VH-VL binders against Rho GTPase-activating protein gacX (gacX). Designs and how they scored, part 7

Target 1, 188 residues: Rho GTPase-activating protein gacX (gacX), of Dictyostelium discoideum (Social amoeba) (q54j98r51to238)
Amino acid sequence: STVEEVNIPLFLHNGFKYIIQHGLGIEGIFRIAGTKDKVKQLQMQLDKGENIDYDASKVDPVDLADLMKIYFRELPDCLLQSDQYDHFISLLTLDRLGQIQKLRELVSSLRPENREMLKQLIWFLGRIAVNSTTNKMSEENLGLVWGPNLLWKGGKAVSTTDMMELMAGAGKIKLIVTLLIEEQEHVF

## First folded at step 19 (VH-VL)

Design y1 (from x6 with light chain E27Q R54L)
Fold by OpenDDE, fold request of step 20:
Structure y1 (fold): chain C 188 residues (1-188), chain A 120 residues (1-120), chain B 107 residues (1-107)
Amino acid sequence: as target 1 above (188 residues)
Amino acid sequence: QVQLVQSGAEVKKPGASVKVSCKASGYTFTSYYMHWVRQAPGQGLEWMGWIDPSDSYDYYNEKFKGKATMTSDTSASTAYMELSSLRSDDTAVYYCARGFDDYDAYFDYWGQGTTVTVSS
Amino acid sequence: DIVMTQSPSTLSASVGDRVTITCKADQNIDDYLAWYQQKPGKAPKLLISDASKLQSGVPSRFSGSGSGTEFTLTISSLQPDDFATYFCQQYNSYPWTFGQGTKLEIK
């Protein structure tokens, strides 16, 4: 269940470490919006291929959290792969053990780069959830926030600026991502 | 038509608590955040916090942590805000206001306001 | 907290006048600014979001402009119904904050 090797973008790898060090106790991490102009600045730096030194720049972990969500949302395809959408949704009709088995199967069938990124992301989110008493971010809450950024049906992810669209049909995706976080030791 | 209807005016003694309600209609209650904004007499507007009725997640302005508690009842499409340990400087009009997510954190619909008066 | 400063605090004008209200932020807020109108005893009403986006049902005589730290609300030709208090609000960073308000009164 632990991260074995670094095969993801450096800004994410370093970002996970940085948030674990400085952001675990922040109430609403990944739930509340960061400073929007600063998040845009970070995104611009990322888009230019710059390596951001989070410590030297004293980056707010909340801002970095937003940057991470934006990154996954803006991928050409969702991390869980849109062509697998119906398969993921179908696991919700199974019992708990069946769901875990189905998730294991689906995750193992993902492209290697997606599977590795998912593994490290879910591990990271698990670390966040361990501190839910302080940061108010349970597995379920993280599932709610990250669901739409990790799985969508075809095309691009639903805009995060429209609350109605974001919440519409997001319940199922929430459950899937929540399950991934809770049962990551049995899925990966 | 979107409507937010708040409970009536309250008069309380110092140290008491008060709970204000905000009933929503004309839209999907769980699809929008409910914010609370305070306006003291002759003063400006202060954002207090929000609640997401879909999962009851709440987030507060630091200034009002420990003072305000936000809750919601989806079955009644109603948001609540409780103010504890009331003091004279808590006297104000309190508004519920519908908001979008944190990226579009402006308020397109408002309740009519609830006047809370704290006096000895 | 981001401090929003409006100017002037009070403005006297006549029907038909062109009026401009300014809102300044003490730090960059890009275009994450809203304008509200409030009449006595009533709740604020949203007029403009994203610095310049006119809301549905708001008369076209209202307009917003600006980005960064300085913003303006303009009423091209004042109508009797426009005399009220106006507030700006930033939603760039927590906590959301309002200007102190500009009272527009009849000259």
Scores: ipSAE 0.873, ipTM 0.938, lowest interface PAE 0.5, mean pLDDT 94
Fold by OpenDDE, last read:
Structure y1 (fold): chain C 188 residues (1-188), chain A 120 residues (1-120), chain B 107 residues (1-107)
Amino acid sequence: as target 1 above (188 residues)
Amino acid sequence: QVQLVQSGAEVKKPGASVKVSCKASGYTFTSYYMHWVRQAPGQGLEWMGWIDPSDSYDYYNEKFKGKATMTSDTSASTAYMELSSLRSDDTAVYYCARGFDDYDAYFDYWGQGTTVTVSS
Amino acid sequence: DIVMTQSPSTLSASVGDRVTITCKADQNIDDYLAWYQQKPGKAPKLLISDASKLQSGVPSRFSGSGSGTEFTLTISSLQPDDFATYFCQQYNSYPWTFGQGTKLEIK
């Protein structure tokens, strides 16, 4: 058996394909929770470095969707890199064209492995959004769901001010990820 | 104190529609899902669906798709559920209930319930 | 849909008794189980979440245990205020489902 060489983790690469094939029409994909015990089992397999055959195991695309979110959330650092947090947030003060330009700049400055994962993830989310009439997952909704899983500020929130800033940031992160999905052809 | 106050009892004819309201107070309305649960006379509880007031995203139990429509008004901190094409087996007490999210999908606060009676 | 089955459907007991109610799921739900108390004409009240987490304000005589497919609600010493109907609810997978209820009556 020959394995396709990919620049991202295999479970994601195959996962994107699997969900595109079986999950595009599922209402609430990435929004609704999967079967919790099954998601936990998938996570355990992933953590052990096991190869998961989604077809053979008849994995529910909704469960796989949860696994993907968990994966990015549990990375040592966020995919968009926490040290770039303030730069991403600052692009929201620009007009649409400026935002795209700034986003292109920021994305290009990411670590190569992060940029590649982001590129493929955003492409994948774009495919999901194309079917929003059926699955009810628009670019904005996907931005809402994926925002917190892709970008967070480093450090510990100890003070009330820190917590308030985090909350305020959530809405902004949503906009950034939404923009990434909508303007991916101009960003990457 | 968290409180959910529902609209009063309704009596409807078959084929009619009814809209039940649930006014929330004592917490940030947009920070929690609002669920609806049905209880037929002398029967158990049935989960109908939820709405996220923060973006008005709604998700339904398949059994109640086409029957129930959930909406919310953040300015009024009120959730609504409309039942259409009422029939006798829609007779029940309908509850709104606060939930956290899909992970902690239990209901910590409930409205007092709204009795909907469908009869000829 | 996950079927939740409670036993017994009706239970008669006296004040001071130790009471046990069982809830069984037809498939694994880990610890994603809640218990509710409902009195006639009133809305359900959450007692326990995550199979064993007692909610704030609930008397310590209530306890929950179990995982997987079998769960138990225990009242260590029944009080007059405890006569009601109790429901279990799973939130492991959609749609969320309830047990049929256990009516606890005074003997």
Scores: ipSAE 0.886, ipTM 0.945, lowest interface PAE 0.5, mean pLDDT 94
Fold by ESMFold2, look of step 19:
Structure y1 (fold): chain C 188 residues (1-188), chain A 120 residues (1-120), chain B 107 residues (1-107)
Amino acid sequence: as target 1 above (188 residues)
Amino acid sequence: QVQLVQSGAEVKKPGASVKVSCKASGYTFTSYYMHWVRQAPGQGLEWMGWIDPSDSYDYYNEKFKGKATMTSDTSASTAYMELSSLRSDDTAVYYCARGFDDYDAYFDYWGQGTTVTVSS
Amino acid sequence: DIVMTQSPSTLSASVGDRVTITCKADQNIDDYLAWYQQKPGKAPKLLISDASKLQSGVPSRFSGSGSGTEFTLTISSLQPDDFATYFCQQYNSYPWTFGQGTKLEIK
């Protein structure tokens, strides 16, 4: 059978490597804002297709962390796929075992490029969380900051009900991303 | 009507601790960061750090790590800042100030300030 | 730490004057700058965010401009209530820092 070969963008691959080498001990990495003008400069380089040599430019890992979140937020559709929003949210009605089983199904149904990118991102976030005693970024904290960058609901209408649903949804997405990090060995 | 009301003035001896409170009203307490800013006599303003009341996550200006400890009580809509091992150069007015997050890190509402005086 | 330098440190002006206060950052901060007014014995009050965004309830005679490293706060027609100390604050990078203040006094 033919297996489709997939890759992630080099800037992410090299960025994960750079943060693992230089950023695992940085307090609040991914939670605190980077230096905003420098993050914008990095984003402009990325948007133009330029390679970024993180070591030569002495990139602050916090700035790169912000760039990564921006990259996912700006994807044409969210990584977890907006048409799956209700399916992801609904898994929280299940017990833990059912949540893991449903999550495995939903992840396996993602487009192959999205699934591969998610797998590598979640692995990387796990490396951050292992160092949470130093960096103060537990699985739950990473779930909080990454949730809005990975899953959102498509749609046009905003109403009083929709506003309440949007606020309540943020806490649910946090739990889903937390579960991905905690249970990645059983999900991927 | 957003309001931040701080605890009253404190006079302390060197080596003591002080805990300043900041009670919030008129908004959803957990939707905004609470920042602390100090102003020494006749001096400018110094940012000390913030706490996110939604999960109690705190972050400090390196200058104040080990000096200041920020906490919050969501049931009382109150933020706290404790200063430890007080020295005379900790004499200042301490403000709580509301900010949305650390991307929009400007302070739209301030407490009235709490004067902490450290003298022997 | 980004150093914010205001000029002048003290400014004397009359009611009705156009007043300009400047704030200089020692490195680029784009438009991540706020302006505050502080009266004696009072907390600062936010006037402007993002270099030029006037806050709700602030009179339209206040305006802000600039980007990068140089910023101005302008009061188009000074009123008696405007005599105070003004601070700029950057939020481009940690730690957030303030200018030393500009005291606006009645001439």
Scores: ipSAE 0.821, ipTM 0.907, lowest interface PAE 0.5, mean pLDDT 91
Fold by OpenDDE, last read:
Structure y1 (fold): chain C 188 residues (1-188), chain A 120 residues (1-120), chain B 107 residues (1-107)
Amino acid sequence: as target 1 above (188 residues)
Amino acid sequence: QVQLVQSGAEVKKPGASVKVSCKASGYTFTSYYMHWVRQAPGQGLEWMGWIDPSDSYDYYNEKFKGKATMTSDTSASTAYMELSSLRSDDTAVYYCARGFDDYDAYFDYWGQGTTVTVSS
Amino acid sequence: DIVMTQSPSTLSASVGDRVTITCKADQNIDDYLAWYQQKPGKAPKLLISDASKLQSGVPSRFSGSGSGTEFTLTISSLQPDDFATYFCQQYNSYPWTFGQGTKLEIK
């Protein structure tokens, strides 16, 4: 699998590459918070439509990781599409093979732009997970962190400022995203 | 009411280990991070690290890596911190403290503290 | 690590006085700053988060202000129960760090 520049936002495309090059060995990447003021600055630049040169700016991969999560959380709709929430949750009642088949079906039914972005994101997260012995970010950990940022019910993303809400029901979403990462070769 | 109750004072010899417990009540144990903070005699407060009881993920201040090991038991709503290879400079009061996520990384509830004294 | 410096280290005041404690960060921490009160033999108590958000149950005579690198804790009218050591804490970046403390004692 490859990251295609023309199919996803440039900051993500370049971000994936940058983290793969500089962030794979960072303990807790995507799990631990970056420098908050710096993340905010990056977000402001992104919101202004500025291109950020990660190398020139010596951006901390952890900060960039937070920026990525924020991006997906702040989408008008979740990447996995909120109208598909119940369908995703329902796959958890199936056996492993059934889950994979259902995921394939659901993913294939996503809007093309969402499906492509998901494909590349999951690929990227897979790369992170390969280095879990060093960075402590397994598929499960990544599923836990990314779950609420990729799938929610309704029109609003889960706020990271509400730990209670984040943890509530997060187990199911975690399993779904974990499965996506683990079985990406069979889902996409 | 949120309460964090820690184990009693410990007196240890150099080279020994000690395990401090922190029992949580009054809230969903797995919904908050449990932090540990050290305060040496006459010194300030030092953040040691946190554990997420929901999946037992732990993250440490670099200063305490190899010194402190944080664990949790969700069935007992209890967090543990073990200090190994104790030295005299490990003498301090150790606090468990409830925190939110990494965004709200302040501590709204504290245990009463556990005094660990290391002396030959 | 972000260094938090409080001033003064010790402050003597009388009941009824207006007291101000300063906390300075050696780099920008926006409003990711908390204030704690600690009495001898007791655990710290959270007073203020996000530089100015008063916690539930904390008297209104306490207030926090500031952003960036300079922050202040103010007690508008000092009460007997307020004599303690106060700490600031940043949570902008790892590792979380505290100021060295300000001991508020009775004059």
Scores: ipSAE 0.881, ipTM 0.943, lowest interface PAE 0.5, mean pLDDT 94

Design y2 (from x6 with heavy chain T30K, light chain R54L)
Fold by OpenDDE, look of step 19:
Structure y2 (fold): chain C 188 residues (1-188), chain A 120 residues (1-120), chain B 107 residues (1-107)
Amino acid sequence: as target 1 above (188 residues)
Amino acid sequence: QVQLVQSGAEVKKPGASVKVSCKASGYTFKSYYMHWVRQAPGQGLEWMGWIDPSDSYDYYNEKFKGKATMTSDTSASTAYMELSSLRSDDTAVYYCARGFDDYDAYFDYWGQGTTVTVSS
Amino acid sequence: DIVMTQSPSTLSASVGDRVTITCKADENIDDYLAWYQQKPGKAPKLLISDASKLQSGVPSRFSGSGSGTEFTLTISSLQPDDFATYFCQQYNSYPWTFGQGTKLEIK
């Protein structure tokens, strides 16, 4: 399947396509850091509202992957909406079937723009995970990496929060995002 | 205080394997990456790769792919590096080093090093 | 791989001297540079990160500067404990790479 041309930022839409075309086989994509100075440059372009032609610029998919994570991390609110944090965490007390049902409900209750962006992102991450034998990025790994960038309690994901609490939360968030990727056909 | 204590010196024959251990203490083992760095006699430092003890994800310098295998045991707060098919040019001091995330990829604490000597 | 080149490879100096070691990258690494001190038979010790951030416990006589492709480590007044080998390391892009080292020895 292809990414639907719906109401998501163009750089993400094109970015998903670009990484699928050029980055599916890259070991550690989204897990390993890109070239930091280049990622900064991409971010600056994005912040200026410039359209980045990934093909023309021969952008490294790993760098673009970092840019995507940064984008979601730097949103005013997390994609899964911080006011829904406790509801998401609570689904972990349910059995697998219950978790899926709860996720379906929570996702459906998200703001339309967030829901659509999430749908496209999770689809994209699913495509990455299909190639985990080559790129070493399983659903779980992607959940680990993307979790903190998609869900946090109030404020920003990066804060001077108690390390133990942060770690505990991170583990739970990982499970949630992993589940989203694994069960996306039943959630969306 | 943070400490990384490595296993003792090893002497091996060509073709053999060696496994070096690095026991961590004084911090949450799973919260930091464990890196491995090699230093051949009289030479500089070479980054070999890292492992994330939290999920055992490992990433290697291409130069050491197939040569080094990194593992960890969270219950023992210990990282391991195995070198296979040893050659004379594998003779070096091997360090484990604590690192942060990929953004702050410098090493603030080091093991004392493990000398691996490969000789026929 | 980003090549880090230190200069000089060997430096002879006396106690009290001002010493400067240079590290050059063949590509832009912004300020993603660390400096280490290593004494014989010992592991490297982190001195500076982010090109200029002095680590806790490191004497103030050590300082780092630079950005982009050229970096310097400076010891304002050399002390006996400072005679060692110094390494720079970039962490801008994989794989992380070190300079070849600068041996600071007693004149």
Scores: ipSAE 0.857, ipTM 0.926, lowest interface PAE 0.5, mean pLDDT 94
Fold by ESMFold2, fold request of step 20:
Structure y2 (fold): chain C 188 residues (1-188), chain A 120 residues (1-120), chain B 107 residues (1-107)
Amino acid sequence: as target 1 above (188 residues)
Amino acid sequence: QVQLVQSGAEVKKPGASVKVSCKASGYTFKSYYMHWVRQAPGQGLEWMGWIDPSDSYDYYNEKFKGKATMTSDTSASTAYMELSSLRSDDTAVYYCARGFDDYDAYFDYWGQGTTVTVSS
Amino acid sequence: DIVMTQSPSTLSASVGDRVTITCKADENIDDYLAWYQQKPGKAPKLLISDASKLQSGVPSRFSGSGSGTEFTLTISSLQPDDFATYFCQQYNSYPWTFGQGTKLEIK
């Protein structure tokens, strides 16, 4: 009632369904690279505005997983909103209960369309994580893979010192996404 | 500058196991995957799998699942590969090779190779 | 698995010759192809990535070209140090696979 109507792109909605149906048992889904020329073909279809019928085309769920990551990485701004980077990172200084409370606050302050997309993505990642004994993709592994696709600071130049800082930041973002998946019942 | 130094040659009997080490220097060990590649005598090269030292996540060529186990010790900047249930056709040179990840999966630095010989 | 086939299997040439080695994939791999040089008893050495990107420290007489399914490694003027076995490797699709090798011998 207080939230604007928001939708997620059809390719994501259908993609989540497709991976839940065909990909929950695939080792390393989201972690391992898809077949690169196939992923590029899928991206070209999406960029042209074509709807992709995953079942008819028998799309490899690993290739679709890469397409999803590319989509989030190529958003005009990251889903968690780059101006909130320091706020998200700072929650890691709190104990677990404080982290959950702060995360709930930060998520509630996101633009409504970003919050809805995040909610559906995190629910979907939770479905993958409950099958981690088969697919080797725990909440923590998903946090590692999805972190850099959901939150970044900006286009700083890469250097040896900056590379170590980027890797340290990536480790922190991993923990935030892991917490989102583990505690989604309390955050959304 | 970048250097990968492997453990020495091994002679094993069928059914035994062997663990090959690969010590890295001259770069940030956690920032690159370590791949393993075998070369049987007079044969080409076969990719076996990789380990990500940052979180110990490992992934295998299906051909080597159950045969090879890849681990790492980040405090020692060392990757390991263990071969189990050795057979005579496991006789080969085994290389560790550095790759950035599994997207840029070409190998810019290689260890010197470890010869594993399996004979009765 | 993507099969990589090199041609020729063995090539005899003299110092100063121009040499061409080919690599064919049985499926499209775009430009996700690397070339390696291996001398007897030594590990492979990376020469080229992404079909045509020359690696640092590799002499400019080496070049790579091609895309899709057909690729070429060219050495414009052979030096004594170039007599070795050369391998191509694709990284488009798991598992990564190598060609069988081309042995370049002194005539």
Scores: ipSAE 0.811, ipTM 0.905, lowest interface PAE 0.6, mean pLDDT 91
Fold by ESMFold2, fold request of step 20:
Structure y2 (fold): chain C 188 residues (1-188), chain A 120 residues (1-120), chain B 107 residues (1-107)
Amino acid sequence: as target 1 above (188 residues)
Amino acid sequence: QVQLVQSGAEVKKPGASVKVSCKASGYTFKSYYMHWVRQAPGQGLEWMGWIDPSDSYDYYNEKFKGKATMTSDTSASTAYMELSSLRSDDTAVYYCARGFDDYDAYFDYWGQGTTVTVSS
Amino acid sequence: DIVMTQSPSTLSASVGDRVTITCKADENIDDYLAWYQQKPGKAPKLLISDASKLQSGVPSRFSGSGSGTEFTLTISSLQPDDFATYFCQQYNSYPWTFGQGTKLEIK
């Protein structure tokens, strides 16, 4: 691939390609749980630095989808950067056009490596959403699933002790990720 | 107190349909999936599928696609499961069962069951 | 589909006995295994999740163990209330599947 294509981990780059080739028609991809022991085995391979040949191993795209979510959830800081949490949440007070403009500003202010990974992920999720009549994964469904994997308050992903604040924040994060997918041509 | 109360027993002819209700109380209805489980006479348990009441997303065991339709009414805290084109081998007890999601897919609270009998 | 096989199909025992029911999966399910108790005419009741986690309100005489493909439910001292049918259920892989049941009867 080109230099621009090699800005993200190889397993993720190849994983996006694999799911585009084999998983766009899978009902509930990213929403339904993968086979848990197989997801753990894939994660162990990745953690040991082993290359995973998805085609040779006939990896279930649903299992790979779970592995991808785990990767983002386990980053030292969330992809959207936890110190930007309040800025992202606050954009929802704006009208739609203002939301898009503010989102573009916030995305442009991310660290370059995070912005590039986000761009490729959101493009990939857009490919899933285009096939939603088959796979039942709309932008909103993907926003629901990906929200908690991309943005949280604090360093690592942790549950807050305030259930009401957690529930309110989760619903807002869903809307932000949905907007990223829906408006990616204006944001990136 | 978590409680799931199902609609009463039904007797149907082949070809008809039936809609079983499951009214939830004692918890936030939208925060848990509702699963449906079938138990045919003298048989074990079969998972049929689930609905997420928060957005009405439904997902089915392949065996029951085209047979079962799962819906919910959040204003009434009620889940529904409809069986279409009934046959005699659809005779069973149908349970609604609460699960947190499809990752922790064990069922901590069950409805009392609804007996559906299909006979000519 | 992962096939869950329980043994024995029927177990006769007396009040006060220690009993063990086994559940075998035809492929690895790690510890994603639940146990249920079902009395005649009633819904199943969750006893154990994650192979060994006792649920709230379940008597401490119930315990679960195992991982991988073999699991046990143990009742350390049978009570009259424990005569029922017991099911295991895996949630490692879609579709979720149950064992065929073990009927625990009075000897």
Scores: ipSAE 0.821, ipTM 0.907, lowest interface PAE 0.5, mean pLDDT 91
Fold by OpenDDE, fold request of step 20:
Structure y2 (fold): chain C 188 residues (1-188), chain A 120 residues (1-120), chain B 107 residues (1-107)
Amino acid sequence: as target 1 above (188 residues)
Amino acid sequence: QVQLVQSGAEVKKPGASVKVSCKASGYTFKSYYMHWVRQAPGQGLEWMGWIDPSDSYDYYNEKFKGKATMTSDTSASTAYMELSSLRSDDTAVYYCARGFDDYDAYFDYWGQGTTVTVSS
Amino acid sequence: DIVMTQSPSTLSASVGDRVTITCKADENIDDYLAWYQQKPGKAPKLLISDASKLQSGVPSRFSGSGSGTEFTLTISSLQPDDFATYFCQQYNSYPWTFGQGTKLEIK
């Protein structure tokens, strides 16, 4: 399970690398909020199509983590594709082996660009989780945080700024993303 | 009606520990972060950290790491904060406060406060 | 840590007066600023969030303004019930920090 440079936005590719180098040991990365005004600034740069040099700018990995979540949340459709929502949810009725098989099937059926992005993201999140003893970000915790940003029903993502909505019905999505991270070698 | 009710005042000796409770009612306990804020006598307010009752994830102000331990019991809708190795400068009123999330990280409801006095 | 500085530290005013309290941040916090009222022996009460959003149940005589590094809490016509200490709080970056407080005394 290695990350590939092909067919993902450059800011994500470089971002994954940067966080792996500088952010693996940061407690609460992806869980705690970054500096909000700085995150907004990064987002503006991204929206303008600028390439951000994270090293030169000494970007806080926590801020970059927020930028990544925002990116996926603001996609026109969720990465796991909203039309596949019910299929993903249905795998939760299966046993562990069945779930893995179903995930493999569903992931293989995604649009190629989505599948590639998912593969690299899940790989990256796996690297974060390996350091959970230090950063307190287990597969389950990452599933909780990333779930609503990767899968939703309908055309709009659930905002991470609404705790009530995040908690409501997000348990199932959490399990799915957690499983993706834990079993990525068998799914991809 | 949202209410946060804290445990009563505590008097402790240096080196001792104290555990303060905060019972929540009137809302879904798991849906909000519980923050803790300290106010020393005659001083301002200091944010100590938060806990997410939904998964018991906790995050602390660096200043209070090793000093404060936050926990929660969802069955009792109660948050707890334990202070260890108490010193005289730990004397303060400690508040639990409800927060929405890290984006809207202001506190809309507060407990009545718990006075912790550390004296020899 | 972001340092929040309030001015003045103490303010004496009469009923009916227009009162303004200032909060300054040593770095940009956009509009991620809240105001609290604390009466003696009581917990703080949230008055305003997002620099200018008045909370439910708070009298309309209270208002907040500002963005970036300078913020103001205004009481258009001071009432006896407004005797209290007021605090600003930033939630732009960890750790969340408060101003030192402004004690408002009624003449």
Scores: ipSAE 0.884, ipTM 0.944, lowest interface PAE 0.5, mean pLDDT 94

